# VH-VL binders against q9vpl3: the designs that were tried, part 86

Target 1, 224 residues: q9vpl3
Amino acid sequence: RGKINIQRPKAPHYERARVVAVTQPKYPELPKAKSCFKTRAERTQQQQENPYNEIIAREVRNWLDHSRLVAFFHLSSITADDIFRVRVQLHKQNLHLKSYGSKIIEQAVKNTRYEAIVPLFHSNHCIVFSPDPEKTAALLRIVRRVPQMVLLGGIVEETMLSRNQLVAYAQMPGLHAVQAQLVQTLSQAPGHLIQQLQAHQNSFVQVLDVHAKNQMNEETPKST

## First folded at step 3 (VH-VL)

Design p64 (framework fv_imvotamab_arm2)
Fold by ESMFold2-Fast, scan of step 3:
Structure p64 (fold): chain C 224 residues (1-224), chain A 122 residues (1-122), chain B 112 residues (1-112)
Amino acid sequence: as target 1 above (224 residues)
Amino acid sequence: EVQLVQSGAEVKKPGESLKISCKGSGYSFTSYWIGWVRQMPGKGLEWMGIIDPSDSYTRYSPSFQGQVTISADKSITTAYLQWSSLKASDTAMYYCARHVEYSGYDFAFDIWGQGTLVTVSS
Amino acid sequence: DIVMTQTPLSSPVTLGQPASISCRSSQSLEWSDGNTYLSWLQQRPGQPPRLLIYKISNRFSGVPDRFSGSGAGTDFTLKISRVEAEDVGVYYCMQGTHWPYTFGGGTKVEIK
């Protein structure tokens, strides 16, 4: 398959189930007492060998291979209702919000050209995928309403972009192809990609500080 | 020609309900936010809130949360500002304005309606 | 909320002379994308507000070149190089960097 296969990746059915569960009111079930206890060895073995992790890692690789736009975000604490609203708004623009554990992402990108993204996922995170890179402007517009999502960077047409480069790409809707070509040329060397990630990590810390400051001033009157 | 046309002046008593309108024409209505701005007589401008007509997502200024309702009907390219119970302090000129919010294309409020004067007195 | 302070409150000016209006924000208006979402609006008597300048220094379509904006961080200035009779009105700065959006108190430009 790969990039030549233009088939759109399907959203996993468990996301559908979760969306349905969130929209339907239900009472919490009382905790059930465990009927048996697993031995220490059995618990350790299950922790080491989870077949679902490999299935999900393959799904992540499929999303990366078939998406022409991938955006990485730090995700602060957000309610189920708020993230559902964001997910709906993004889906209308053919933008697909996904959350995966750091170990799954590491497994998915190990020994691939995307291995450099692993450090971005050491804290709470989410990823937005789209087959349409012209949706970058719509993505940034939607996310600007969501202070809990902080842009770290992305991949456009298989090219790693810093936060600033992705923002610049969004500002040129009539020239997206030209902008992507220029960025691809500049970013082909491995040293340039590593440098961009390091620069972006520094920008990420700065952006988190600004967002924290903005939330204190915008959401709550500052008395003292 | 891009225009926002607002409904006519209103004279109401305290406790009455009111809904004023702002009709867009000459552009893609769902591609822009519509914001509402209040100007009390002889005073400055105060932002009330904005709505995305494509999905009716609304953001209010904290001072106006719960005081007014902003809505939109994209089928007739019209945004609304509504009060369930007017107060004398609601006497003001109300403007609607078109806004784009994202990097590189951010015009604060580029096209304005002519204004709707609302007078609330007993 | 971000507080926007304008000085002076009123600016009487002779026709053909320059006018300068200052706007100060309680916090930096530079966003993480490197842009500063500071705008200037003009309101002529009996008219709705009109956008003059966006992102500090960019003139909106149809705005005469005698209007110019400058500044960075928390301090911003609107200049009118040669005031004309039609420039009479109240001028407002507005920030769109932080929600909620906030306006300055306004500066009245009058002909003396």
Scores: ipSAE 0.000, ipTM 0.433, lowest interface PAE 14.8, mean pLDDT 76

Design p65 (framework fv_imvotamab_arm2)
Fold by ESMFold2-Fast, scan of step 3:
Structure p65 (fold): chain C 224 residues (1-224), chain A 122 residues (1-122), chain B 112 residues (1-112)
Amino acid sequence: as target 1 above (224 residues)
Amino acid sequence: EVQLVQSGAEVKKPGESLKISCKGSGYSFTSYWIGWVRQMPGKGLEWMGRIDPSDSYTRYSPSFQGQVTISADKSITTAYLQWSSLKASDTAMYYCARHVEYSGYDFAFDIWGQGTLVTVSS
Amino acid sequence: DIVMTQTPLSSPVTLGQPASISCRSSQSLEYSDGNTYLSWLQQRPGQPPRLLIYKISNRFSGVPDRFSGSGAGTDFTLKISRVEAEDVGVYYCMQGTHWPYTFGGGTKVEIK
């Protein structure tokens, strides 16, 4: 080009000779990101949930905290009219049938003693609550006529019970002392209920997968 | 340093309202529940209730349901215990303590406040 | 409510000697997850309660190894292998398995 003044450098001046020239090792260039970690506050803000879900989760915790009887069911396809009739029959016995999304259930029971129930709610489900554990027999009598509701287990007097244990509890004569003794006795196998419920959940999921593959005209699409 | 710091001693007359506080510091305030415990003079410990500061969900012991109100303000990491109308029988030391229902310490109260003495007399 | 019964009501001990405190619950404290939520608290005169042991036998951080807990179901024991002057106070058992949480009546440990 026409504008360059490249000339050999002049001899070092006294001022330049006084400047200390240090040879420093060549370091690799700094990483593109200075930090790949986010602060706890930033992670918490990014994980903020819908406030509506928090309100409903609180409702679920209220039901769990104030119910001495909680029963968990798998719920197969059922008409609105049929489920309405079931709700009416249950309500007459102070039994309250509720349905909540699995994400709301998980949020409600996180960091509580009820957290172990979360695996039960990965499929279509419903829950029956009552402040009166003596209504267990009435509950089982009513749902026996509803094949779409499959009992998975429950909680009686804060003790988790399997399907068979809950059926046994319902067959007791109704003396509070006898019922409390049965619940205590049935709960003496640590981890048994959780393992049994998880096994039933896994078996049910496998059955649903096989059914879905065999019935291609099903209106419920599933992502791979 | 993880700690719970409670408000100072109170001297009140029957019928007056009162709100005492418990301020958490040195930890994630919303990750633990805050419980309140009463100790009447010369007596043992009584569980009153608890709050989850993350959503202000409260649960009371049946003996204290309707007697007191538990609340929390997570923006200032503080829980509260409140009476609308004090009685002489409310004279006691009140402690706050942190816990969770499911954690490494599972239902244990690992950190306690220093206590707030409430005296209600004529 | 679960009733927690502690014995003895008071335990005068000589310095360096062992002390043992019993706690009995009206119902099993084993939760359905297999854990037992039984804790021991120490309250020194004029001080707030301090956690000593949680889940029957686990020592809380900073608690001396002379303290140990044992038990299962409804019967629990706190042992102090060699009592020191600083161990004077009231000891409480507490259950967190059933709502509402309940405390034992307390055992006063004092030096004779």
Scores: ipSAE 0.013, ipTM 0.565, lowest interface PAE 8.2, mean pLDDT 78

Design p66 (framework fv_imvotamab_arm2)
Fold by ESMFold2-Fast, scan of step 3:
Order: sequence, then structure tokens, then C-alpha cells
Structure p66 (fold): chain C 224 residues (1-224), chain A 122 residues (1-122), chain B 112 residues (1-112)
Amino acid sequence: as target 1 above (224 residues)
Amino acid sequence: EVQLVQSGAEVKKPGESLKISCKGSGYSFTSYWIGWVRQMPGKGLEWMGIIDPSDSYTRYSPSFQGQVTISADKSITTAYLQWSSLKASDTAMYYCARHIDYSEGDFYFDYWGQGTLVTVSS
Amino acid sequence: DIVMTQTPLSSPVTLGQPASISCRSSQSLEYSDGNTYLSWLQQRPGQPPRLLIYKISNRFSGVPDRFSGSGAGTDFTLKISRVEAEDVGVYYCMQGTHWPYTFGGGTKVEIK
């Protein structure tokens, strides 16, 4: 807990880091000959499958098949101590943080119902799994303290949700009536959901909707 | 509308245990952190620690780690500060305060309780 | 830990005159998100602290416009343009950028 700083907000922290990264000095990269050429050896290596990748891919499929909540995050650089503290907090809520390479994710979901998630993993990422979809609110509260983790979207009860839809889901109790309403909402824009998730992954400014998350005039304190 | 109400003054002897409370009302209790601050007689403010009532996540100032326990019961919208064994040096006014935890970068303590005076003497 | 040095220790002022309080931090309070989490609190005699200013210069709801904050990095100032009788009390700066959060030593504002 020591290094987890509750003062580091997700949206402003990532936006500022992105601006600083853009303004960092860059030195000219020497022109590379044969940049479009791949050697025979390189092609042979790409065709040779690592047997350990299939074992890990099977593990990923098992997590996807047995989890009713799956959340996808972009992950910026984070210390081992900080990520460990986050894992401990998540585990207490039956939330399991996992990191897998993009190639392994692709191999795991190829020819499965999950194939549509591949575009989310074009950058550094991590995934949180849980058998309990009601834990979405707890997940978002924990991750809110971790500016290095940016919510991209997820899967709830085998239904793909955008970032904004997951945030909305977190504000509601996990009742059958609410779940039926989510199905109706998703039916209105199934093709646009993937586009929104891809856009958010490719544009961190849009992933972190500062107005939707923290506007004081939008926050209505209501307690039963 | 937003209010933090703390428990009444306490007079204790060294070695006794104590638990003081801070009850939130007029807002969504689990949506805000609660922090604890100590003010010794005639001295300034010292930060003790914080709690998120939604999951009871706590974080302590190094000076207070192992000295106190912070907890919360969200069913009755109440946060607690507890000592297993009081010392004379624990004599102080203790305040609770609500902390805004915004992902957009707004971090400040907006509403404060009235304070609980704790006196520890032989 | 970040050390917050507050000056002066006491500020006797004549009613209607301006008052200025300085706060210096041992390290920059600018966070990686571009914000600086420096707050000012007022504690009137016998009362709990009250938030006046957050993020250097933003007045909290209900705080009169005679209060203003300024500064950057490690140097911050709270100004009261025209001190009123109700402004008597101790003023504290507080940093929320680095854990643990730390307070200045306080400045007592008194009427001469």
C-alpha cells in the first residue's frame, strides 16, 4: 500500500504523462536499409510455434470461459511493489489481475466467441477476471487509485461493454431487470461497440473521459 | 446537508483501549474517503491516515503505523479510529475529514467533523 | 516526508488591510498529471478546520472572494485582500501531492 498514491488520478495523470511524452526530446533515427524486408530465418522463426505459448493460451481460455466479469486495461509503467498491492486488494474481492502477451491472447481467442477482443491488445495491457459481475463497482474503485491502469472496456455475462457502459453498470445493482436493460442497450449499437473500444485504445484522451468521471454537478450523492 | 458528526470527548488512563467514531450524513458515504487528523494541544495539524469505506482500504502515515487502527462500517455510514493501549502522548483533538477522490485530479478535504477531544492522564 | 515551511508564525493586521501568508515545500508539489495539490485551511478559535483554497488558487464553495491563492512548484501564497474580524484564526497550508500528506506549521492571523 506504501507506494500506491490515492492522489494520482487516472484521467489527468495519463493525459499529463502523454503530453510530457510528446514534448520529450527525440533524436533522429538513422534511416534503415531493408526495413520492409524479412529474411528467410525471420519467417521460419515466425512459423515455428513456441509449445509453451499453447499451454498459456489454454490457461487464458479457461479464465475467459469461467469468468462472468472480464475487464480490459491499458497498462503504463508501474513498479512491482505497486502492482502487488493492487493485486492484493483485487484478490480480496475475488478479482484476478493477469498479464499476457498480445500473441498469446490472439492464439487463445482464435476461432472462439472471444475473437472480437483481439484489437484491444495492440498496446501494453492487463486483464481482470472475476466469477462475480457485481464486483465491477469494487474493481473500478480499486483501479481509480492506480493511474497506470486505464479501463478500455470488458465483458459482463458474455456481453461486450464499452468503458462508459461498464461505468454505468457499476452504478447499478446486479439485478435481472438491469441486465435485461443492458441487453437492449447493446442491441442498439453492436457494430459500434468494437469501434468505440478500438478508438479508446488508440486514443488515451478519449479513454479517460474526465467530465463523465468527476464532474461535481453530475455527481448526485444518493444513499439508501 | 453534508455533515460529519464525531463521538463525544473521552477521558482515559494510560493502557486503556479506545474507539472513537465519525458518522457521515447527507452524501453517498462509500463514494468518499475519510481521513483522520491529530491536533495536540497548542500545536498544528498532523495527518494520521485514510480509509475508503467502500472496501475498508486503509493507508497510514508512517508516524502512526502500528499506533492506531482505522476502520469503517458502511452499513451505518461510520468510520472509526482505535487504540489498543493509550499513552499520555495521545492526548489531543482528533478530526475526521471527507476526501474527494477524483480521477480528474481533484484531491482535497472538503468537510470536517467537529472534533473529538481525547485526554489521557493518570 | 515533504516539509511544509509556513511564514510568518503570526500576522497581526489592522482591519481592512491586506494579509499575506507564505508556504514553501521541500520538494515540488507539481504532480505528473500537471496539477499541484496545495490547499489552504482556516481554523477559527474553538472550531474545526475549514477548506478555503484547493489546487493552489481555486476557492471552495462559500469562501469569500477576498481570499486568493497563488504560486507554483515549491512557493505558494495565500492573500486576504481586506481582513475582516471573522478572519481571525490559524491558517494552514497542506500538500496532497506526496504521501504522507503534510501540513504547514500554521500562521495565526490576529487583529492589531
Scores: ipSAE 0.000, ipTM 0.444, lowest interface PAE 12.6, mean pLDDT 76

Design p67 (framework fv_imvotamab_arm2)
Fold by ESMFold2-Fast, scan of step 3:
Structure p67 (fold): chain C 224 residues (1-224), chain A 120 residues (1-120), chain B 112 residues (1-112)
Amino acid sequence: as target 1 above (224 residues)
Amino acid sequence: EVQLVQSGAEVKKPGESLKISCKGSGYSFTSYWIGWVRQMPGKGLEWMGIIDPSDSYTRYSPSFQGQVTISADKSITTAYLQWSSLKASDTAMYYCARHFESGDWAFDIWGQGTLVTVSS
Amino acid sequence: DIVMTQTPLSSPVTLGQPASISCRSSQSLEYSDGNTYLSWLQQRPGQPPRLLIYKISNRFSGVPDRFSGSGAGTDFTLKISRVEAEDVGVYYCMQGTHWPYTFGGGTKVEIK
């Protein structure tokens, strides 16, 4: 962040929470305290209002507001080492790979002009941000060697583009005027863009679901 | 001048907390990752972990996962290495280093080091 | 973790004579992009490490041409063609190909 944030609440570490639970004194002579359980609705409400999610959602919104290039990817199973190396390669080009849960993205874009992108993130995903739209060609060159990352589409200069439109944009010379003209031309029929991006994501979700089911069936010995 | 300037030497007792710093200057702080390296007295170098200051993404070497916390504050161009509870075995020189610019996977600029001594 | 083995442990050298340091990795350091992310660092007494060579053989800015690196796969060498008094220190190889990054044990270069 651009400034020191002293307002960030500290989420208890899993180990700390367990230690606190174990070491806290037990007082058996307060049975009414143990009878005062939170209702299911109260527990659900507290979980819904997670302050940690609010902080991350604000960070996602900041990335969207300050990036002139945003690219959306489906992310297949990839090793921690491989994704780390992709992050480093992208970072050297001022391209910032981020991964956020679907609920956090929904929270971040709710009541904003970006709300329409939520359906793209119902499966495993990642997003690449950059302040520099000229880096689209560098992005696609790097991702070409990462088959686990499948381009779904993106936003360039606040304009939604499909995968094919982003590829076309990347092939243009580095003249801003020509690129702006292309973006306008490619985005003439924006009403169908979200549906096209959703179709690609839904296809990959189905592939992943079939793969998961096949792996479970292969794990189970066939007995008759 | 591109440089990393680390905080001064620390003398602590076991069980105390500590946070040491590494301030970048002369370059775009968020454009380079920062790594932390430990050197125990008379021994070699050990990689501890790395941080991307642009989003505070961190990755630790397995030996240091859960032992230390790496963080960064891009508003003051500073990275941090922190212990919640120091041990005598944490006595060492600690270096920060910047990830090389041009697509090379090397660390080109190193801090001067922070000596941490933990003794009863 | 990739184990980096350096030999020799120490190298006493007469001024003006050559010195050679070997580094061997437990696994290939060639990345899928065809590059090998092996670096050499120099640490003079009381000073922080200094980058000498990156990607096997590329000298970092300001490093004298008497330093050269070579190798491929798992076997790498740092050579100093004519050792000078300022070259006294400990030399480390480092791999950045696989996480976690790892260092060699170090080779102490001394003047006899």
Scores: ipSAE 0.044, ipTM 0.528, lowest interface PAE 7.0, mean pLDDT 78

Design p68 (framework fv_imvotamab_arm2)
Fold by ESMFold2-Fast, scan of step 3:
Structure p68 (fold): chain C 224 residues (1-224), chain A 122 residues (1-122), chain B 112 residues (1-112)
Amino acid sequence: as target 1 above (224 residues)
Amino acid sequence: EVQLVQSGAEVKKPGESLKISCKGSGYSFTSYWIGWVRQMPGKGLEWMGIIDPSDSYTRYSPSFQGQVTISADKSITTAYLQWSSLKASDTAMYYCARQVDYEGSLFGMDVWGQGTLVTVSS
Amino acid sequence: DIVMTQTPLSSPVTLGQPASISCRSSQSLEYSDGNTYLSWLQQRPGQPPRLLIYKISNRFSGVPDRFSGSGAGTDFTLKISRVEAEDVGVYYCMQGTHWPYTFGGGTKVEIK
């Protein structure tokens, strides 16, 4: 799919792409490209030399670097109206649904810490970005009503999470809520503080461990 | 303090309309589903339906579809359960509960309202 | 709908003795993600229900360690190792694997 996101790129990125295209230095064509008829190798090389792909790849890197929540989805056939409806719901929660071609994703993450995500994009896909990791629960609530979107995994606070680990993360209280719980515990029962903190930590670790084990078992049968 | 506070007890006659409330406080109201559960006198718990307060998306149990209406007003962090015409068989305790779920599967209900007793008699 | 059957209907127990509650579902509660969304709730007289256990065996925060859950597929058990006076009430199993979510009929735990 190499199609441009139906959402207009944010004005700065769109304007920069246009300006760069107009003001780019003009270089002579390489000797290999002199033929009017392209060989398979020349067609592949010409696609790789498209400067617009680098501009879009840079946009993808910017989204990855400035988002504390990134979720990856497989996308089945869906109508334009349905995907627009989903985008509106997501935007209200500061969640940004983007679609990029697999080659652009690969180009964007090549030689970066995110290179491991490339295998997730072998088929139809979309990505949701957000600067707010506390919106993971809102994200999963919205997409459960969209059977065409299947969660594959994500990145939270620069950490790769499997599908089940991301689901487990969504059920955690936010940092401010955790602080509120700690204050409440101190005011009610100082003697039980350590035990309650251990219980919360053990519950989270247990949920993640179970999800990780289930994800590994599910991935084995589903591997192609 | 995370709380769900429900409206007070109601005594109604058959055919009357009723709307009861469930007010959330101490948490992000739109970040959790609210479920409604019925408990008839001396009987067990029955799942009525759920609502996502962020967009008012509702899902009803088949036995309650068309019998009640669930709604929410996120500006005042309140969910509602409504009847257009009450029946004697609607006499029950009604609970609202904050729902934790995974992709449509209910993980648990961790915070419950105190309950609203509805009595319908002539 | 998935039917949840609890046994016994009532369980008179001597203080300090163990109690066991069984829950059977009409079909498997294992979801496609490999998880089983079977939970246990406690309702003390005159109070709303309280979450005790989720996903078969995971004790919810603040729940005493005398409570334990076990089971798989269609057969589940809630065990109280040493019943205390505060444990009197009605216990419900609940499945959240498939909509509509359904509850067991309840088991009344009382002191004899």
Scores: ipSAE 0.000, ipTM 0.428, lowest interface PAE 15.2, mean pLDDT 74

Design p69 (framework fv_imvotamab_arm2)
Fold by ESMFold2-Fast, scan of step 3:
Structure p69 (fold): chain C 224 residues (1-224), chain A 122 residues (1-122), chain B 112 residues (1-112)
Amino acid sequence: as target 1 above (224 residues)
Amino acid sequence: EVQLVQSGAEVKKPGESLKISCKGSGYSFTSYWIGWVRQMPGKGLEWMGIIDPSDSYTRYSPSFQGQVTISADKSITTAYLQWSSLKASDTAMYYCARHLDSSGYEWYFDLWGQGTLVTVSS
Amino acid sequence: DIVMTQTPLSSPVTLGQPASISCRSSQSLEYSDGNTYLSWLQQRPGQPPRLLIYKISNRFSGVPDRFSGSGAGTDFTLKISRVEAEDVGVYYCMQGTHWPYTFGGGTKVEIK
């Protein structure tokens, strides 16, 4: 038996289905074999229409592989000039701000230990990478002054951390091993951690309000 | 006739290797993903992983990564699930299922094999 | 992993009466494309699972019209308008929005 056994002989062929659809509006749908099924080759061809996506996905995987610090942010409306200034300031601290589409991130982390982060990127987002986890404190100081960027969480030494855990980590210079041990206990179920990170994202107004309040409090003692 | 036919029941000892099969017929085998599902006695269903037979690209559920190997041979339209060393906790019914994933618009598991019962006891 | 919680655990029903099964996910099943990849499966005693409904409310070919699905976000329902003897079995919800795909714990429908 060959390929013909895959076909639906009783179902109209494309040409016949088109005629039937015109004369009988009750059959608007073409046979599955002709109209709605997409093969692996067709999906691959659609990706080939943008072969750049695979190149960028590989770039993302390289950043993940070579970065001991990865921080995820929700990004609200911000001008190109403002984000450029932030990128320059971060670069001086060996912190690399990158923006990738959700599809590219999904391709990059698919079948990896980090696949669970994909839901974090269904809205406007950006990622900061660094090979140096000691720069977490510098990162948080810089971002504190950018209300459009809201920290969702991150990965330090391959350990998933919530916003609060990252803040705590930044405040423990030289005690990284102890901090990692503490957060590992809480992060044994990655799904629960992702839910916590999504809750922070969903509570955007509250998180942004706290961030703005912290900036005001920081400036008041310093400037007076 | 469009169908998935699985290999027969197996009775094994802990530490033995095992490879069970799922043969597709009546359709374009490489056009569909094949998934493997475990059902422990008296329990519910759980996904183990999926494979695209066209290039043997696999995705494993985290709890099964490193515990089993999923493979496929498109020349004989057959997918496989294998263990290098069985444990008593592997005692379960194992199902294979065909998955349509068309550009994210069509998404379902429409055809299931009859199941392979694997019993692992001393 | 997405946790899928089904209620009730069992549903004894008189022939001809309706049955309702609920499924709740630990997070939203709406994908970025606007679709929700929530399916319902039926497993009759001693048989493999069978697809009933996909994408919340779409009946698969050959599935009787007495089966219907509804819901959005994290809360989904399968209804059988008039339970027949052949409907005895365990019903599972399944999500395909996030990997790994996960099933609900199952609801046993039985005739009293």
Scores: ipSAE 0.000, ipTM 0.392, lowest interface PAE 13.4, mean pLDDT 75

Design p7 (framework fv_anetumab)
Fold by ESMFold2-Fast, scan of step 3:
Structure p7 (fold): chain C 224 residues (1-224), chain A 120 residues (1-120), chain B 111 residues (1-111)
Amino acid sequence: as target 1 above (224 residues)
Amino acid sequence: QVELVQSGAEVKKPGESLKISCKGSGYSFTDYWIGWVRQAPGKGLEWMGIIDPSDSFTRYSPSFQGQVTISADKSISTAYLQWSSLKASDTAMYYCARHYSSGWLEFDYWGQGTLVTVSS
Amino acid sequence: DIALTQPASVSGSPGQSITISCTGTSSDVGGYNYVSWYQQHPGKAPKLMIYEVSNRPSGVSNRFSGSKSGNTASLTISGLQAEDEADYYCSSYDSSSTPYVFGGGTKLTVL
């Protein structure tokens, strides 16, 4: 597919390869008794540890830990020019559009309160980060003009919000107490919020798959 | 190996135009952003701005917006820093440096610097 | 916006350890783990010594280490050598309108 990765270089990074070599993990030798309990799967997992993924996962954790606003999007096919224009508009508002592989996101959020978001990233996705939750309204205004980006939900002040809850939050600007009250009210059932985020993502994927198949069927006769 | 080679030293008068260059080699030029850093005599480092050579997107420090133009020609793997009208206060060493393409991590490779002297 | 604050100078004798501080705000040093340190010898271009607070590039001595506490990052040089005499600059990602900011620099004198 026409996947674009604007947060990573289009070609191999020679300096990144060198940096990865310098930061390569040194695994301590286990005592013989403990070493004999290592299974083939455990050895394979240790051998497949990727220092580059660790570096990028640290970047993701930094963004999550220090962003008071995180918004999750499904990303349909979009041209490099179009996504770049969106990135520029977002950056002017201190909104940072990032794309990361699902394995890197899983590594970044594993054993954190955000681990449940991993299933959202099994298809094309992007994330917008900001230290400023007051920028939620600006974010939604910009993204409204980008039909290829579909809001799935987000995190505000460490609280997971569904799409509708995030839209409601955006409509209460200028009153910190009102915003705090809304977030507190929405956070009373966290498990339900996670379920809602996943349901929205699954429904969108299903609709997109049906639409894509219908488009392919209509185009195939014309192509041949 | 990664290398950034800058153009030679320049001696100019106030009001003159100038364009200095930074040529990258040993890597995929369009994968990395090129930043420009100024160092006035006896002073510290100042970030001026950055360019993505793949599409010529630029971002400037507020102090340098409108004062200089950053450009790139990806066909010859060269970035440029340009003044339409130099001032005596532009006297400084100018470095180009390679930045990861997200633009906000670190400068991993640096050019040797171009000394620009502006005096009447 | 707000430049990172470093001491103008620091000194030490050979074999000892010294620490250089770099103080910012929650929008730069305190908010993110994207602090870098650069070494500059007279007449030379800066060289990256530390990135992401504590990581070393290839070819940088393990005598150089980085750390961060709150809004202050620190570069520590152990086993001080004459060749370490240089200017040291910190830098950080900045979430304001200027995405990259340098510290004022610290001159390290050995002896």
Scores: ipSAE 0.005, ipTM 0.414, lowest interface PAE 15.2, mean pLDDT 75

